VH-VL binders against 2-C-methyl-D-erythritol 4-phosphate cytidylyltransferase (ispD). Designs and how they scored, part 15

Target 1, 229 residues: 2-C-methyl-D-erythritol 4-phosphate cytidylyltransferase (ispD), of Wigglesworthia glossinidia brevipalpis (q8d223)
Amino acid sequence: MINHPEIIVIFPAAGIGKRMGYKYPKQYIKIKNKTILEHSISLFIDKIYVKKILIAINKKDYWFNKLSILKNKKINIVIGGKSRTESVISALKFVSKVDWVLVHDAVRPCLHKNDLNKLLKVINISPFGAILAAPIYDTVKKSYGNFISHTIKRNKLWRALTPQLFNLKILINCLKIITSKGEIITDESSALEKCGYKLNLVHGRSDNIKITYPEDLNFANFFINNIKE

## First folded at step 3 (VH-VL)

Design p07 (framework fv_daclizumab)
Fold by ESMFold2-Fast, scan of step 3:
Structure p07 (fold): chain C 229 residues (1-229), chain A 120 residues (1-120), chain B 106 residues (1-106)
Amino acid sequence: as target 1 above (229 residues)
Amino acid sequence: QVQLVQSGAEVKKPGSSVKVSCKASGGTFSDYAMHWVRQAPGQGLEWIGYIIPIFGTAEYNQKFKDKATITADESTNTAYMELSSLRSEDTAVYYCARDEYDSGYEFDYWGQGTLVTVSS
Amino acid sequence: DIQMTQSPSTLSASVGDRVTITCSASSSISDMHWYQQKPGKAPKLLIYAASSLESGVPARFSGSGSGTEFTLTISSLQPDDFATYYCQQYNSYPYTFGQGTKVEVK
């Protein structure tokens, strides 16, 4: 038997990229001659402890078959859902024979291996899981329409990043409970939180950015050049 | 660019133990699988096991599970293989090996080898 | 355990010869490597994933095969190629090597 953890990595990639203004999904935009998706996958594909990588794509995705990396034996393409959460749930149907799963945004190409390693070490100390997160330094306002409702105290507020690490059985059970109640979540850790599980926060780098708007491409290009360490 | 530098040759008595080190430089250490392979004089290669330092757990060839202990020290980027209850048939060159790309499957970087001689 | 058996155990050849070494697995495998070892030195990876040439390895080396039968070919033997060659499977634990094929000068 294998003594070390075996992990399956899930990339929800069924988004259509409306905010980027492109006619194709944003994960297929190129930086330094590689797609954002290829950069996001690259940290995981060659790891001996990564058993499979599941990529949940849109049913009308016509670009994935042009990427040779997706023909790798570790990579399985699955059809996602209408939301990020539905895409993760679709991918989880194909996960078995591992205790741990990582969920990583398909458009976070700037993850450093040291952050990933810090996150994975949580397997040694937690039965539930952990997320990468960065502290919030800006003053945070809660809105009401176009107006400020109130200021949120930021001294214990964190930006949730990915990857997010979960015990597989706990994640599946919590997502089943949340979906049965019709509740919506914006990340997978919210499902465990709503089920009463306490996840660890792992302090990650602030340059682990999510590409959402066209200006983020300039930041990603700059930060990718600095990952090579 | 990864370099693996192993400790020097050892001469041991039967029944004793030996601990061989393998220091990695020029790349990252903690998330790479570091493998150990031995080769008896004039014989072929035999896989002993590996460790992934971030998890601290080692995987072994069943033949060696009661014989070898593989450990790692992330603070010094050094992997160790300790062999206990030495017998003459443990006389061999012991190699550490790893991949450049964190895969742990391809042994594209090897240490120079450490000769362990077991003799009375 | 998957057993890897090489043939021949020893091969005599001259510079410029085409050399073929065979490796047989006791069970069907998809993943195997070829290594070269010179006396007193650590093994050097030549071919990974049965047919992919490792960076920096001369194009005269090639690998082929699938299932249980794999072949390493040296199209035109050079003086630096007199060495022992090993196949290895990494499909399942324990990883196993062939017994080696020594390529000697004729």
Scores: ipSAE 0.444, ipTM 0.774, lowest interface PAE 3.5, mean pLDDT 87

Design p08 (framework fv_daclizumab)
Fold by ESMFold2-Fast, scan of step 3:
Structure p08 (fold): chain C 229 residues (1-229), chain A 120 residues (1-120), chain B 106 residues (1-106)
Amino acid sequence: as target 1 above (229 residues)
Amino acid sequence: QVQLVQSGAEVKKPGSSVKVSCKASGGTFSDYAMHWVRQAPGQGLEWIGYIIPIFGTAEYNQKFKDKATITADESTNTAYMELSSLRSEDTAVYYCARLDYESGYDFDYWGQGTLVTVSS
Amino acid sequence: DIQMTQSPSTLSASVGDRVTITCSASSSISDMHWYQQKPGKAPKLLIYAASSLESGVPARFSGSGSGTEFTLTISSLQPDDFATYYCQQYNSYPYTFGQGTKVEVK
């Protein structure tokens, strides 16, 4: 067959973005005349090794059809679930035969291509996968109500970013185990960790931000202008 | 804007080998396929293969599997194609190119070509 | 391998003529390109995905077709259009080109 890896990219995008205060999903907010979702997708769609891009949307999402980019033959829309994990699981039902999957936040439009390339090179050296991560710079406090309990030593602590790269069969099996136990996870790497797999950390840029609050739009607008790598 | 600049013309004897370079500037190099295509004088185009630099793996037209070796150096943004055991029928202009349209964005770029002449 | 066959191999035309070049694939394909090549130059992409016009290419060029039969049309031939045209399939490996159609002055 072909010698290079083939990859499916999954964007869980079924959230409505309550924290942003908008009446439509936050991934459809525009920066520089493109939606956040279009910026998040743009790094993947023109790569020969990306076989398909699966976008898991809310079943009441009526905005996605307005995006011309979604007419691209690589892009398939699937209906997501009530949680991020359920949305990823829904998308995995439509994955074609590949060995590798990337999961990327639909609201991380500031990913640099050099970070993506560093992550993908892990395929050459790891059978399990890897995540992009950034070190913690600020002093970290553990809270108790409105009070400081104590300071947490931040050495060896990392912020998990996306994309996250996984061997497809391992991800599917670990997600089945986690969901059968009723365990909650906030990212897909947690499923492999709980199943005993060791994933690589790939040092990524701190400006690969997740748009969660309205003020993040100003940062994203600035950082998108600086993407080159 | 991607620009591809190839090495200069070569004259080789039968049985020798030749290595053609293709240096990319502008745009991205590491994560796109760099293809090689040849054209014998007065003839049509023939696809040789491609490489994806970040993976270091090359795909070949079966006709060229024992003939061509495609490599890439990410530090210099340069792709190479080496042909071994040259015969007169290998006389051709060799092009590097980014041929794939995958996303609705234009990214078809060609080098200027390198003439390889095999004669005794 | 998918074989791409063009017709005609050569055609003579005058400025202002409507020119049609056909390309037949030996099996059904969905992805193909049309290229223009002038003597001593690298090929130039005209049409991608069978019918999409490449940026900067004049509107007189158009592509159509599906399955095994594809057509490149030049609605009103200009002096700059005398060249050799190639179809190429991207559906499967190895990528294959047609043998070329030379459009020359009548």
Scores: ipSAE 0.651, ipTM 0.839, lowest interface PAE 1.7, mean pLDDT 88

Design p09 (framework fv_daclizumab)
Fold by ESMFold2-Fast, scan of step 3:
Structure p09 (fold): chain C 229 residues (1-229), chain A 119 residues (1-119), chain B 106 residues (1-106)
Amino acid sequence: as target 1 above (229 residues)
Amino acid sequence: QVQLVQSGAEVKKPGSSVKVSCKASGGTFSDYAMHWVRQAPGQGLEWIGYIIPIFGTAEYNQKFKDKATITADESTNTAYMELSSLRSEDTAVYYCARDEYSGYEFDYWGQGTLVTVSS
Amino acid sequence: DIQMTQSPSTLSASVGDRVTITCSASSSISDMHWYQQKPGKAPKLLIYAASSLESGVPARFSGSGSGTEFTLTISSLQPDDFATYYCQQYNSYPYTFGQGTKVEVK
């Protein structure tokens, strides 16, 4: 039918934000009068190539229903699982009629449009997918308890960011293999790596931070002001 | 703030082709659909198609599939529409327009380009 | 293709009048816009998603309707409002416009 790629965006948002003090899910904390979740979604909702946005929430999440973004017909809520991977798998059950999926952290509100566009252009050159990543500049130590085991050479080391872009059929098959083996993964690209697929690294900005600790809110507030460029 | 500036008026002979440009400034060019719409003298609006520049893939109204070719150049933030095998019936003002989807849309329109097909 | 039919094609009105333009779709739609066009100018978006007023558009303009019947209303016509108005569906391809309604001085 349509010649250009159509994409479904998945936000795993079933975490309760333990490191933020259990008060309520951290994606509902406000910066500049919008929730972190709304900021994280903002680059995707007004794009013709984004067919749907699926937000996988905790079954006990009662805060999402208060948000005005629910009025947007592209946004659909699904019930997630106990882990990030289970939440993505739950959302994938509602994905059809597209070849590509993006997975983005619900608490990465500082994504720049140029990084998203660089990532999406991989569709023109790769059948498998890609992730945003930033190089590591700090000296990296491997620990053993409270001691330094050794220094890891940081060249060729990258911090994995999101969004992460995947061919839908390949992602589903790799996640099925990983879950059948009971293997644990921390991001979706790990599933494709374990299945032998080569994913592209797309150099993204270091200010595309994940809000994990209260300190990160100050950085996110600063960085969000710079996204408007 | 998005501004769309189109190329100037064209006078063409039947059977020739014409290529109209639409240069975008302000906002992001690459990840929004750029549409083309025409309006014949004294007539209504007719949608031709669009392109999403980051993918380079165009969608067309079936009526224009064999006549129009829509392209984009991300390095210059410019979209193009080429019409082939021009006939007098193709005389119209051609508009580019940028569509930002889904309930918070703010369409931005170029000023229009008059294409006149006469011998 | 979804056909959009406007009524009336032309109407004559005076400043201060309430003006109503209707748009009928040949099948049920949820996505439609209203545009204003003045002679020699490009169309301007007035109403998106059937009832949402575009930023900077005067509050005298309003949209309503669902399914196959949609209405644009100007509650108190101003001199700047004499123009041609078009409805458009973007529910499915190809995008289609109504034939236009010309609002002219009585």
Scores: ipSAE 0.580, ipTM 0.821, lowest interface PAE 2.3, mean pLDDT 87

Design p10 (framework fv_daclizumab)
Fold by ESMFold2-Fast, scan of step 3:
Structure p10 (fold): chain C 229 residues (1-229), chain A 119 residues (1-119), chain B 106 residues (1-106)
Amino acid sequence: as target 1 above (229 residues)
Amino acid sequence: QVQLVQSGAEVKKPGSSVKVSCKASGGTFSDYAMHWVRQAPGQGLEWIGYIIPIFGTAEYNQKFKDKATITADESTNTAYMELSSLRSEDTAVYYCARLEYSGYDFDYWGQGTLVTVSS
Amino acid sequence: DIQMTQSPSTLSASVGDRVTITCSASSSISDMHWYQQKPGKAPKLLIYAASSLESGVPARFSGSGSGTEFTLTISSLQPDDFATYYCQQYNSYPYTFGQGTKVEVK
């Protein structure tokens, strides 16, 4: 047994990415001669404390086998589910002998290593986990149809980013509870929140963007150039 | 590119301690393992251990657990290896290294530090 | 501990010779390196993951093998290749090196 934490990284990548308008999943779009997925994976692959990287793909995904990343022994492809939660649960069936899991969006290639390092240091102080997040600076409106219902005070409001870091046993137990209740969640931290666990917020950079729309590719091209080391 | 620069040669008395430094420049220091390897004169390579600076945790070859202490200072990008209770058998060149283990990084070695233990 | 044993310990060769060095692991491994070391210098990585050639290393060097038996081959020895060669496993802790094979002039 080793003394330092060992971490499994999970990429839920079973989504179809309709908002991008492409005929193939958006994580396979290329930036600087590498797919978005390869850029996201590169943030983790060369770390000794990363024991495995699990990529949960759609069962109709035929593009993954064209990627050079399959040469790396750390990378395992698993079949995901119909939702993000089901994909993470599918990947968790292949996780053992580690205490910590990182869940990262396959389409966030602009993560800075300093943000990842700040998040990982939470392992030294928290038994539960943490997420990267950025504070909201814009005025936030609650809608009702096409109308403004009211303004929400943005003080204490944060935009959830990834990676999200969790104690493995706690994540599995909370996802089991959430799934049994038929609840749909949009990120994994919601499962721990609903189970009563307190997660740390780690202030992350606003350029850690999620590629959702075609215009995001221009921002990603620019921001990837600003990633240091 | 990562470059590793080690402190200069040391001559020590039996029973004393020595602390060798390894300063990293270029690349990320904090989240990579920094390994220590020694080589006695005319002998082969022997792995001592490593540290991952962000966690502050070190792993050791069992042979060196009571002999070596590996530490790191993230503010100066410097790793250290201290050897206690030196004996003549500890005379060796000591290397720090970032070792290739994923196929997506390069192998980097310091220039080595000769530690001589003599009366 | 996984013991790495090299054969031969010393090898005399001439420029142009084909040189073969064997490394035997005491248990099955998949992760191993080959290093070259010249007097007074740090080791230089030649082969990683048993058979992958490190960038900048001449194509005359190749690695093969799996399980417990691994081989480093130099297809046509050059003057710059007279050195000591080490295998290393990184499958489990502690990381272990072979005892070295010295390739010297005949």
Scores: ipSAE 0.650, ipTM 0.834, lowest interface PAE 1.6, mean pLDDT 88

Design p11 (framework fv_daclizumab)
Fold by ESMFold2-Fast, scan of step 3:
Structure p11 (fold): chain C 229 residues (1-229), chain A 122 residues (1-122), chain B 106 residues (1-106)
Amino acid sequence: as target 1 above (229 residues)
Amino acid sequence: QVQLVQSGAEVKKPGSSVKVSCKASGGTFSDYAMHWVRQAPGQGLEWIGYIIPIFGTAEYNQKFKDKATITADESTNTAYMELSSLRSEDTAVYYCARDEYYDSSGYEFDYWGQGTLVTVSS
Amino acid sequence: DIQMTQSPSTLSASVGDRVTITCSASSSISDMHWYQQKPGKAPKLLIYAASSLESGVPARFSGSGSGTEFTLTISSLQPDDFATYYCQQYNSYPYTFGQGTKVEVK
């Protein structure tokens, strides 16, 4: 039928985010009259190859229903889990009839279209998937309590970013295996790595930041103003 | 702001092929669908297909699957449509058009090239 | 395939007239648009999603309808409005257009 890839995008957004100090989840903080979540979604919503966008929210989330984006027919809300991984797994239960899934942080509003496009081109090359990543340039220290244990050589070290791109069937299978073993993962690519799959690294921009602390809002305001390219 | 510029008119003989180009400027090319639509003299519009340049794969109206080949070159922001085994019935103005997404309403053809007249005559 | 049928095929009108063009789909659709085409020019989007006016299009143009019956209305025809109008469904492949309605001077 359809020859080009069709993609479903998952946003795990069930976290409360106490680090931000606000009374509501950090993805609902506004920058330039739109929520961080709306900025994070914006690059995906208008693409014909994006079939649906699934947002996994906390069952006690009382803010999502105030968002104008809910009127968009591509947007579907699902109830997430207690962890990021459980939220992704919950969203995957609603994914069908596509071979590819993107997982993107709900609080990464600074993604550039060129990085997304480079990531998606991996579909032509890899049967498994890829992640956006940026190299580490700072000297890295391993700690022991409040002391330096030793310096880690930064050569070949990368910061994992999102979006992360996966073959749907492989992702589902690897998440089931990891969950059954009770293993902890901090991103979805870790599941495929632990199952023995080789994912591609796609060099992404370092300004594709994750909003974790209040000071990150100043950087996000600056970077969003410069995305117009 | 998005501008589509097509190649010039062509006169071709039956049985030959023709390749029409559509160069995009002023907006995003690689990750949007570039469509091809034709209009025979005095007739209505007929959708041929589209390509999403980043994937390099084209979708076709079933009527054109063995007739048209749609390709794209991201380095020049140019989409192409090639028609093979030309017949007099293929005489038409061929348009490229880029769709855009609006709210919950879906997609429409919001930017059009100026059109390329292809005449098939002996 | 979804067939789009317009009525009338040709319409003669005078400046200041109210013009109504109808479009019938062979199956229920939710995503349809209206285009204007002048001789020797590419089509121009007028109305998307049956009733939403495209930016820069004069307020005298309006659209309505749902399901299988849709209408384009020009409330007070201007000289610049003599053109051919096409409806289009963007609901399923292949995308199809109506045969066109030519609005010409009386």
Scores: ipSAE 0.676, ipTM 0.847, lowest interface PAE 1.7, mean pLDDT 88

